# Ledger of designs, part 29: VH-VL binders against TBCC domain-containing protein 1 (tbccd1)

Target 1, 147 residues: TBCC domain-containing protein 1 (tbccd1), of Danio rerio (Zebrafish) (Brachydanio rerio) (a4qp31r305to451)
Amino acid sequence: PPGSRLVLMSQVCKQTLAKDSEKLNDVNIKLHRCSEAFIYLLSPLWSVTLDKCRNSTLVLGPVRTSVHIQSCENVRVVCVAGRLTIGGSFNCTIHSLTPTRPLLLPGNASLTLGPFHTQYPTLEDHMASAGLAVVPNLWNQPLLFGV
Short names: E, the ipSAE of ESMFold2; O, the ipSAE of OpenDDE; V2, 0.75 times the mean of E and O plus 0.25 times the DockQ between their complexes.

## First folded at step 18 (VH-VL; framework fv_roconkibart)

Design v2 (from n2 with heavy chain K103P; at its last look DockQ between E and O 0.89; V2 from the best seeds 0.00; counts 0 for: pae E 3.0 > 2)
Fold by ESMFold2, look of step 18:
Structure v2 (fold): chain C 147 residues (1-147), chain A 119 residues (1-119), chain B 112 residues (1-112)
Amino acid sequence: as target 1 above (147 residues)
Amino acid sequence: QVQLVQSGAEVKKPGASVKVSCKASGYTFSRYVMNWMRQAPGQGLEWMGWISPIFDTEKYADKFQGRVTFTLDTSISTAYMELSRLRSDDTAVYYCARDYGFPWEFDYWGQGTLVTVSS
Amino acid sequence: DVVMTQSPLSLPVTLGQPASISCRSSQSLVHSDGKTYLHWYLQKPGQSPQLLIYKVSNRDSGVPDRFSGSGSGTDFTLKISRVEAEDVGVYYCMQGTYYPYTFGQGTKLEIK
């Protein structure tokens, strides 16, 4: 069923990893300890966790449930997501389209939030599959927690 | 037919900058990554980086970070490479190349642009 | 940086005879996606480089079947079964697995 499978992508370093396979449809993704990488996952995804990554760029297809960014440094994330949560992260930039307020947990410093500007040919179909629309976008209305 | 046509040769003084253009035709420009390479006279090839119209992203080789800027004008299917603070060892033929199969394979190359840096 | 080492650097060959070019990388070129991004280019005299073989063994469109690529891990080979006059030029291997992308020094193939 949707959201039942986890794919772990660990230690992707100094390379570009690009996947647009329908085998990633509705999969939970964990990106772990990636560094100096460009990672493109252009499928409608169930959830994404980015953990302990540094000096990397992430471009995600629409994420049905949540994108969780934790313990990251110098990372750029471009996503469409149902929810966005960021904690313990330093010098990160997140461009997003999200209908909920981004949740900022403790331990963050030097975060930059911006609107989603990325386009690819199947993006609209993937957004429909994930149940996401272009409005509302609350990228600029973060909620601070635990301060 | 796929073509990449680059701007003409340039002669520059040390400390100046140069901007090389690469006009693409015969394919959907917005679907492919553009790479830049250079080749000093009588020497081998050196990768400088890439720029992607697909995801509004770019990567510069560390050697050129801070001196090189890639830009695109998708309305005229043209890529640009600007190299600043030129030195004599920047004398080379500069190439643009299309990246087939996402950012790994250079299947079509421009004709090259000779940039000569001399006092 | 991944160092790409070619041998020989100069390859004189008689028309109609086979030729072989070796390329060795300083580390494995197997990408995290399981593919190997080792490519071969030919730069004919006075021309831009052109893609010959991609991902170890796949010939680019229009490349004659007398060209073949093989290898794995860190050791790769380009073979020409019967050298023709049009094959003269400098052959480069290139890795696209790790940043920065790097080329071998080149192998100059000449007819003797």
Scores: ipSAE 0.434, ipTM 0.819, lowest interface PAE 3.0, mean pLDDT 89
Fold by OpenDDE, look of step 18:
Parts: structure tokens; sequence; C-alpha cells
Structure v2 (fold): chain C 147 residues (1-147), chain A 119 residues (1-119), chain B 112 residues (1-112)
């Protein structure tokens, strides 16, 4: 069923990883210790977790549930997501469309939040599929917890 | 048919800047990454970086970081490469090349632009 | 950086005879997606480079079947079964797996 699968991408370094396969539909993605990478996952996803990634750019298709960024450094994330959480991260830039207020957990420094601005041919269909086609964007209304 | 047409030869003095254009036709410009390479006289090929129109992202080789800038004018399907603080060893033929696939091979190349840097 | 080493650098060939060019990388070119992004380009005299082989063994459109690519990991080969006059030029291998993308030194194919 949707949200039952996990795809782990670990230690992607100094390369571009691009996928737009139906095999990614409604899966959980975990990016672990990626470095100097460009990662494009252009499908409706269930959830995405970035853990300990550095000097990388991540462009995501619509994420039904949540995008979680943890312990990242110099990372740029572009995403449409139901929820966005960021913790323990430094010099990160997040361009997002999210109908819920981003949750900033402890340990962040030098974060930049901006609005979602990316367009690819099947984005609208993917947003519709993910239930995020017509939603407000609260990217600039973060909630701070324990900070 | 896909075509990449670059601007004409340039002669510059050391310390100056040069901006080379690459006009694309025969395909949807915004859907493909554009790469830049150069080739010094009698030498091999050197990759400089790429720019992605759709994702508004650039990647520069470390050797050129801070000295090169890629830009786009999607309204006229044109890519630009600007190299600043020119020196004699920047003398080369500069090429734009379309990326095919994701990741990529360079399936179409411009005709090249000779940039000569001399006192 | 990944170093690409071609051999030979000069390749004189008699018309109709086969030719072989080796390309070695300083590390494995297997991408995280499982594919190998090793490509071959030909630059004919006075022209821009043109794609011959992509991802080790795939011929680009319009490339004659006398051209073939093979290899894996760190060792790759471009073969021409029967060299023709139009095959004269400099051949480059290039890796597109890791940043920065890097080229071999080039192999100059000439007719004897």
Amino acid sequence: as target 1 above (147 residues)
Amino acid sequence: QVQLVQSGAEVKKPGASVKVSCKASGYTFSRYVMNWMRQAPGQGLEWMGWISPIFDTEKYADKFQGRVTFTLDTSISTAYMELSRLRSDDTAVYYCARDYGFPWEFDYWGQGTLVTVSS
Amino acid sequence: DVVMTQSPLSLPVTLGQPASISCRSSQSLVHSDGKTYLHWYLQKPGQSPQLLIYKVSNRDSGVPDRFSGSGSGTDFTLKISRVEAEDVGVYYCMQGTYYPYTFGQGTKLEIK
C-alpha cells in the first residue's frame, strides 16, 4: 500500500541523481550522508528525510506527508510538501510550498526559507495526485520549538 | 533539427570579461541542461559546468568558481557564459553543448567561439 | 578528480584496418543509479566534437555500426572494425558520473 515502501539513498557523492519513475510513487525516501550531489526525485512521494547531507541540492516532486531535514549543512531543498520540519541544520535554503507552518526544531543556524518556484512538465499532475494542487502556502510562517 | 549557434570570435585584454552566447533551436529549450566546455589551442577538452533552465540551478567546475557565470534568456532560447578576470591561458575555443538524459551525455554542440586573450 | 587516461595518444591506421582505443579511469565510473556514464566523442579536423558512444556501448543516432564501445568499472574500449577516411580526428572519452566531468587526453587517429 501507499507509504509502505522505503527507498534508501546513502552516500551519493559528487554526482547527479535523477529519477522520475512510477516506481517512486508514494514511497518513503531517505537521503543519508549525501555530499556535493544534485538529486532530483520528480514523482509524487509519500515522505522524504534528509539526514546528514552536505553541499547538495535536492529537488522533489510533491510529498504527500512530510519532508524532514536533519543535521544537514549547505543544502538547498526545493519541495512541495504537506509538512516541513528542519532540525540541527546549518546554512540551508528551503524553497517550499506547504499548507502547514514549517516546524523548526532545535539546533538550526543560518536557515533561509523561500517560496516554491520550480516548474517541470508533470508537476501539476503530481501536485493533484498528492492532494496539494490547491492549498495555501505558509512557507514564511515557521513555528519554532525549543530554540 | 537541433542547432546551437554561438556568438562570434572575441579578442580581449587581460583582466577583461567576455560573454559568449549560445542560441538554441529545434527543441524545447527549457527542458534541457546546457553545458559549457573549452579547448585551448592544440589541447584537449575541459568541462566548465552546466545550467538547468527548469530547476534554475548551476554547477561550476571548481577551477572556474567565482570567475564564470552562466545565465539564460529563455524568451529567445539563449544561454550565456561570462568569464571574468581573463588571462592569457583563457585563450580557447568555448563550446556550448546540450545535455541529453538525466544524467547526461552531450548530444549536440555549438560551432565554438574563439576567445583570444592577449596584451 | 577522476583522471581519464587514453592510450594510445597517436593512432596511425591503414584504411580498412581495425582500430582500438583504450580509456581508463582512476576510479570506478559506476554511478549510484547503477549505470556507467562513460561516453566517447569524435572531433573531426576543424569541427566541434560529436557524440559517438554514450554510456559505454550505445551508439548515438547516425553513428555507423563499425563503431563499438565496451568495458566496465575503470577500463573501457572504443573499437572501429574498419577505419574509413571520415574517421580521422581526435577521439575523447569522458566520464559523466562524478563532478567535475573529465575528459581523456584525446587520441588522434590518422590514416597512414
Scores: ipSAE 0.889, ipTM 0.942, lowest interface PAE 0.5, mean pLDDT 96
ESMFold2 (binder alone), look of step 18: mean pLDDT 92; pTM 0.937

Design v3 (from n2 with heavy chain E105D; at its last look DockQ between E and O 0.90; V2 from the best seeds 0.00; counts 0 for: pae E 2.2 > 2)
Fold by ESMFold2, look of step 18:
Structure v3 (fold): chain C 147 residues (1-147), chain A 119 residues (1-119), chain B 112 residues (1-112)
Amino acid sequence: as target 1 above (147 residues)
Amino acid sequence: QVQLVQSGAEVKKPGASVKVSCKASGYTFSRYVMNWMRQAPGQGLEWMGWISPIFDTEKYADKFQGRVTFTLDTSISTAYMELSRLRSDDTAVYYCARDYGFKWDFDYWGQGTLVTVSS
Amino acid sequence: DVVMTQSPLSLPVTLGQPASISCRSSQSLVHSDGKTYLHWYLQKPGQSPQLLIYKVSNRDSGVPDRFSGSGSGTDFTLKISRVEAEDVGVYYCMQGTYYPYTFGQGTKLEIK
């Protein structure tokens, strides 16, 4: 069933990890302690959590529910997501398309938010399968919480 | 048919910069990563980094960070490599090579561009 | 940085006889995705490198079946079952698992 499986990608270091397999469709992804990495997950995903990643670039297929970015440093994220939450992160850049207001938790510094601007083959089909086709983009309307 | 055609040989003085072009044809330029390698005379191959038009991302090998810049002009299917603050040990043949989906197999290479750095 | 060490560096071979080239890495080349990104190239005299074998043992299109690759982890081998005149050149192994990507020193194959 959709959203039932978790894939943990831990300590991906000094590599490019690129996946576009249908085996990742509707999967929860956790990226943990990755560093000096380029990570491309080009499938419609259920959720994504980035935890304690550093000096890395992530490009995600559309994420149905949420992208959570926590305790990251010098990370660039490009995503389409139902919700976006960022906490405890330094010198990070997030380019997003999200129909909900990004939630900024305590502990952030030097964040850059920008609009989603990426195209890849099958992107539109993936957005439809994630329920994010033809939605407004609220990337520039963050909410501050617990600050 | 896939082809990568590089710009002609160059002679430079130490401290100068050089910009090498790599024009692609016979494939969809925006779907492939472009890698750059070099080979000093009589020596082996050295990877310099890559640039990707897919997601507008690039990676430079650490020894070249701060001296090398990769750019693309997708309207003419051309990749560029610029190396600054040239030294005599930068004398080499510079190659572009393509890679699909970060497979790192470098299936097609340009013909090479000799850059000579001498006083 | 991952160091790639080839042996021998010079390989004179009689036509029609087998040849074997070793490549050893300073650390395992198994990627986080479970694949091993070890490749072999041939640079014929005056030419650009050309891909022979990718991911340890897969021949590139148009490469004769007398070329084979094997190995795992840190130790890899390229074999030519019967050397032909067109096989002359410098052979390189290369790893694409860890940044920076690195090449072996090269093995110059010559006909005796």
Scores: ipSAE 0.537, ipTM 0.856, lowest interface PAE 2.2, mean pLDDT 91
Fold by OpenDDE, look of step 18:
Structure v3 (fold): chain C 147 residues (1-147), chain A 119 residues (1-119), chain B 112 residues (1-112)
Amino acid sequence: as target 1 above (147 residues)
Amino acid sequence: QVQLVQSGAEVKKPGASVKVSCKASGYTFSRYVMNWMRQAPGQGLEWMGWISPIFDTEKYADKFQGRVTFTLDTSISTAYMELSRLRSDDTAVYYCARDYGFKWDFDYWGQGTLVTVSS
Amino acid sequence: DVVMTQSPLSLPVTLGQPASISCRSSQSLVHSDGKTYLHWYLQKPGQSPQLLIYKVSNRDSGVPDRFSGSGSGTDFTLKISRVEAEDVGVYYCMQGTYYPYTFGQGTKLEIK
């Protein structure tokens, strides 16, 4: 069923990873220790976790549930997501469309939040599929938790 | 048919800047990544970087970081490469080349632009 | 950086005879997606480079079947079964797996 699969992408370094396969539909993605990478996952996703990634750019298709960024440095994330959580991260820039207030956990420094501006041909269909087609964008209304 | 047409030859002095254009036609410009390479006289090919119109991302080779800038004018399907602080060893033919759908090969190339840097 | 080493650098060939060019990388070119982004280009005299082979063994559109690519990991080969006059030029291998993308030195194919 949707949200039951996990795809681990570990140690993607100094390369570009681009996927737009139906095999990614409603899958949980975990990016672990990626560095100097460009990662494009252009499908409706269930959830995405970035853990200990550095000097990288991540462009995501609509994420139905949540995008979680943890312990990252110099990372740029572009995403449409139901929820956005960021913790323990330094010098990161997140361009997002999220109907819930971003949750900033302890340990962040030099974070930049911005609105989602990316467009690709199948984005609207993907947003509809992910239940995020017509939602408010609260990207600039973060909540600080435990800070 | 796919075509990449580059601007004409340039002659520059050391310390100056040069901006080369690459006009694309025959395909949806925004869907493909544009790469830049150069080739010094009698030498091999050197990759400079790429720019993605859709995702507004660019990657520069470390050798050119801080000295090269890629830009786009999507309204006229044109990519630009600007190289500043020119020196004699920047003399080369510069090429734009299309990346075929995230496959990171270059299936179409511009005709090349000779940039000569001399005092 | 990944170093690409071609051999030979000069390749004189008699018309109708086969030709072979080797390309070695300093590390494996297997991408995280499982694919190998090793490509071959030909630059004919006075022209821009043109794609011959992509991802080790796939001929680009319009490329004659006398061209073939093979290899894996760090060792790759471009073969021409029967060299023709139009095959004259410089051949480059190129890796697109790791940044920065890098080219071999080039192999100059000439007719004897």
Scores: ipSAE 0.901, ipTM 0.946, lowest interface PAE 0.5, mean pLDDT 96
ESMFold2 (binder alone), look of step 18: mean pLDDT 92; pTM 0.938

Design v4 (from n2 with light chain K35R; at its last look DockQ between E and O 0.93; V2 from the best seeds 0.00; counts 0 for: pae E 2.4 > 2)
Fold by ESMFold2, look of step 18:
Structure v4 (fold): chain C 147 residues (1-147), chain A 119 residues (1-119), chain B 112 residues (1-112)
Amino acid sequence: as target 1 above (147 residues)
Amino acid sequence: QVQLVQSGAEVKKPGASVKVSCKASGYTFSRYVMNWMRQAPGQGLEWMGWISPIFDTEKYADKFQGRVTFTLDTSISTAYMELSRLRSDDTAVYYCARDYGFKWEFDYWGQGTLVTVSS
Amino acid sequence: DVVMTQSPLSLPVTLGQPASISCRSSQSLVHSDGRTYLHWYLQKPGQSPQLLIYKVSNRDSGVPDRFSGSGSGTDFTLKISRVEAEDVGVYYCMQGTYYPYTFGQGTKLEIK
């Protein structure tokens, strides 16, 4: 069923990893300890967690539920997501389209938030399949929790 | 037919900058990544980096970071490479080459642009 | 940086005879996606490089079937079953798995 699979991408280093396969449709993604990498996952996804990634760029297809960014350093993330949560992260830039207020947990420093700015040919169809086709963008209205 | 046509040869003095153009035709320019390579006289090939219009992203090889800038003008299907603070060991033929997706296969190359740096 | 080492650097061959070029990498070229981004290029005299073989063993469109690639991990080979006059030039292997992308030194193929 949708959201029942986990795909772990660990220690992707000094590479470009690009996937647009329908095999990633509605899976949970965990990106763990990736460094000096460009990662493009251009499918409608269920959830995404970035954990302990550094010096990397992530471009994601629409994420139905949540994108969680934790303990990352010098990372750029471009995403469309139902929810966005960031904690323990330094020198990160997040360009997003999200209909809920981004949640900023403790431990962040030097974060930059900006609006989503990416296009690819099937993006509109992927946004529709994730339930995010016509939603407000609250990228600039974060909530601070425990700060 | 896919074609990459580069600007003409340049002669520069040390400390100057050069900007090489690469005009693409025969394919959807905005859907592909453009790479830059160089080849010093009598030497092998060296990768300098890439620029992608799809995701507004670029990567420079560490050796050139701080001296090289890639730009695109998608309205005229043209890529540019600018190398600053030129040294004599920057004398080389500079090539653009397109990437077939994110496969780094470089299936089509420009004709090359000779840049000579001498005082 | 991944160092790509070719052997031989100079390869004189009689027309119609086979040729073989070795390429070794300083580390495994197996990408996180399970594929091996090892490519071969030919630079004919006075021309830009052109792609011959991509991802170890796949011939690019229009490349004659006398060219074949093989190998895995760190050790790769380009073979020409019967050398033709049009095959002269410098052959480069290249890895696209790890930044920075790197080329071998080149193998100059000449007709005896």
Scores: ipSAE 0.525, ipTM 0.855, lowest interface PAE 2.4, mean pLDDT 91
Fold by OpenDDE, look of step 18:
Structure v4 (fold): chain C 147 residues (1-147), chain A 119 residues (1-119), chain B 112 residues (1-112)
Amino acid sequence: as target 1 above (147 residues)
Amino acid sequence: QVQLVQSGAEVKKPGASVKVSCKASGYTFSRYVMNWMRQAPGQGLEWMGWISPIFDTEKYADKFQGRVTFTLDTSISTAYMELSRLRSDDTAVYYCARDYGFKWEFDYWGQGTLVTVSS
Amino acid sequence: DVVMTQSPLSLPVTLGQPASISCRSSQSLVHSDGRTYLHWYLQKPGQSPQLLIYKVSNRDSGVPDRFSGSGSGTDFTLKISRVEAEDVGVYYCMQGTYYPYTFGQGTKLEIK
């Protein structure tokens, strides 16, 4: 069922990873210790977690549930997501479209939030599929939690 | 038919800058990544970097970081490569080449632009 | 950086005879997605490079079937079953797995 699968992408270094496969549909993605990487996952996703990634750029298809960024450095994230959570991260830039207020957990420094500004040919269909086609964007209304 | 047409030959002094253009036709410009390579006289090929129109991202080889800039004019399907602080060892033929979907196989190339740097 | 080493650097061949070019990488070219981004290009005299083989063994459109690519990991080979006059030029292998992307030195194929 949707949201039942987990795809781990660990230690993607000094390379570009680009996927737009139906095999990614409604899958949980975990990116672990990626470095100097460009990662494009252009499918409707269930959830995405970035853990200990650095000097990387991530462009995501619509994420049904949540994008979680943890312990990252010098990372750029572009995403449409139901929820956005950021903790323990330094010098990161997030361009997002999210109908819920981003949650900033403790340990962040030098974060930059901006609106979602990217498109690709199948983005609208993917947003519709993910239930995020027509939603407000609260990217600039973060909640600070425990900071 | 896919075609990449580059600007004409350039002659520059050391310390100057050069901007080479690459006009694309015969395909949807925004869907492809544009790569840049160069080839010194009698030498092999050297990758300089790429720029993605649709995602507004670029990657430069470390050798050129801080001295090269890739830009786009999507309205006329044109990519630009600007190299500054030129020196004699920058003398080379510069090529643009397209790649689709980050496959890193360059299926179409420009005709090349000779840039000569001399005192 | 990944170093690409081609051999031979000069390849004189008699028309109609086969040719073989080796390309070796300093480390495995298997990408995190499981694919191997090793490509072959031909630069004919006075022309721009043109794609021959992509991802080890796939011929680009319009490339004659006398060209074939093979290999895995760090060792790759380009073969021409019957060399023709139009095959003259410099052949380059290129890895697109790791940044920076790097080319071999080139192999100059000439007719004896």
Scores: ipSAE 0.897, ipTM 0.945, lowest interface PAE 0.5, mean pLDDT 96
ESMFold2 (binder alone), look of step 18: mean pLDDT 92; pTM 0.930

Design v5 (from n2 with light chain K55R; at its last look DockQ between E and O 0.90; V2 from the best seeds 0.00; counts 0 for: pae E 2.01 > 2)
Fold by ESMFold2, look of step 18:
Structure v5 (fold): chain C 147 residues (1-147), chain A 119 residues (1-119), chain B 112 residues (1-112)
Amino acid sequence: as target 1 above (147 residues)
Amino acid sequence: QVQLVQSGAEVKKPGASVKVSCKASGYTFSRYVMNWMRQAPGQGLEWMGWISPIFDTEKYADKFQGRVTFTLDTSISTAYMELSRLRSDDTAVYYCARDYGFKWEFDYWGQGTLVTVSS
Amino acid sequence: DVVMTQSPLSLPVTLGQPASISCRSSQSLVHSDGKTYLHWYLQKPGQSPQLLIYRVSNRDSGVPDRFSGSGSGTDFTLKISRVEAEDVGVYYCMQGTYYPYTFGQGTKLEIK
């Protein structure tokens, strides 16, 4: 069933990890303690959590529910997501397409938000699969919580 | 059919910059990552980094970080490598080579561009 | 950096005889995706390198079946079952698992 499976990708270091497999369709992804990495997950995903990643670049296929970024440093994220939450993160850049206001939790410093700017051949089909095919982009309207 | 044609040899003084071009033909330029390597005279090969037209991303080998810049002009299917603050040990043949989708295989290489750095 | 060490550095071979080149890495080349990104290239005199073997044992398109690759982890081998005149050049192993990507020192194959 959709959203029932978790895939943990831990300690990907000094590598490029690129996946576009249908095996990742509707999977919950946790990226944990990745460093000096380029990670491309080009499938429609259920949710994504980035935890304690540093000095890395993440390009995600459309994420149906949420992308949560926590305790990251010097990370660049490119995503389409139902919602976006960021906390405890330093010197990170997030380019997104999201129909909800990005939620900024406490502990962030030096964040940069920008609009989604990436294309790949199956992107539109993946956006449709995630329910994000024709949605407004609220990347520039963050909601501050406890800040 | 697939070809990577590089710009001609260059002679530079220490402290200068050089920009090498790599013109691609015979394939869809935007589907392949472009890698750069170099080979000092009589020496082995050294990887310098890559640039991707697919995702607007690039990676430089740490040794060259801060001195090298890769760019693309997709309208003419051309990749560029610029190396600054040249020194004598930068004398080498510089190669471009393509890679499909981060497979780290280099199936086609340019002919090479000799860059000589001498005072 | 992952150090790639080739042996021998010079390989004189009688035409028609087998040849074997060893490549060792300073750490395992198994990627987090489970694949091993160890490749072999041939640079003929005056030419650019050309891909022979990718991911340990897969021959590139158009490479004769007398070329074969094997190995795992940190130890890898390229074999030529019967050396021909067009096989002369410098052979390089290369790892694409960890940044920076690195090459071996090269093995110069010559006909004696």
Scores: ipSAE 0.546, ipTM 0.855, lowest interface PAE 2.0, mean pLDDT 91
Fold by OpenDDE, look of step 18:
Structure v5 (fold): chain C 147 residues (1-147), chain A 119 residues (1-119), chain B 112 residues (1-112)
Amino acid sequence: as target 1 above (147 residues)
Amino acid sequence: QVQLVQSGAEVKKPGASVKVSCKASGYTFSRYVMNWMRQAPGQGLEWMGWISPIFDTEKYADKFQGRVTFTLDTSISTAYMELSRLRSDDTAVYYCARDYGFKWEFDYWGQGTLVTVSS
Amino acid sequence: DVVMTQSPLSLPVTLGQPASISCRSSQSLVHSDGKTYLHWYLQKPGQSPQLLIYRVSNRDSGVPDRFSGSGSGTDFTLKISRVEAEDVGVYYCMQGTYYPYTFGQGTKLEIK
């Protein structure tokens, strides 16, 4: 069922990873210790977690539930997501469209939030599929928790 | 038919800058990544970097970081490569080449632009 | 950086005879997605490079079937079953797996 699968992408270094496969539909993605990487996952996703990634750029298809960024450094993230959570991250830039207020957990420094500004040919269909086609964007209304 | 047409030959002094253009036709410009390579006289090929129109991302080879800039004018399907602080060993034929889907197979190339740097 | 080493650097061939070019990488070219981004290009005299083989063994459109690519990991080979006059030029292998992307030195194919 949707949201039942987990795809781990670990230690993607000094390369570009680009996927737009139906095999990614409604899958949980975990990016672990990626470095100097460009990662494009252009499918409707269930959830995405970035853990200990650095010097990388991530462009995501619509994420139905949540994007979680943890312990990242010098990372750029572009995403449409139901929820956005950021913790323990330094010098990161997030361009997002999210109908819920981003949650900033403790340990962040030098974060930049901006609106989602990217498109690709199948983005609208993917947003509709993910239930995010027509939603407000609260990218600039973060909540600070425990900081 | 896919075609990449580059600007004409350039002659520059050391310390100057050069901007080479690459006009694309015969395909949807925004869907393809544009790569840049160069080839010194009698030498092999050297990758300089790429720029993605759709995602507004670029990657430069470390050798050129801080001295090269890729830009786009999507309204006329044109890519630009600007190289500054030129020196004699920058003398080369510069090529643009397209890639689709980040597969890094360059299926179409420009005709090349000779840039000569001399005192 | 990944170093690409081609051999031979000069390849004189008689028309109609086969030719073989080796390309070796300093490390495995298997990408995180499981694919191997090793490509072959031909630069004919006075022309821009043109794609021959992509991802080890796939011929680009319009490339004659006398060209074939093979290999895995760090060792790759381009073969021409019957060399023709139009095959004259410099052949380059290129890896697109790791940044920076790098080319071999080139192999100059000439007719004897």
Scores: ipSAE 0.898, ipTM 0.946, lowest interface PAE 0.5, mean pLDDT 96
ESMFold2 (binder alone), look of step 18: mean pLDDT 92; pTM 0.934

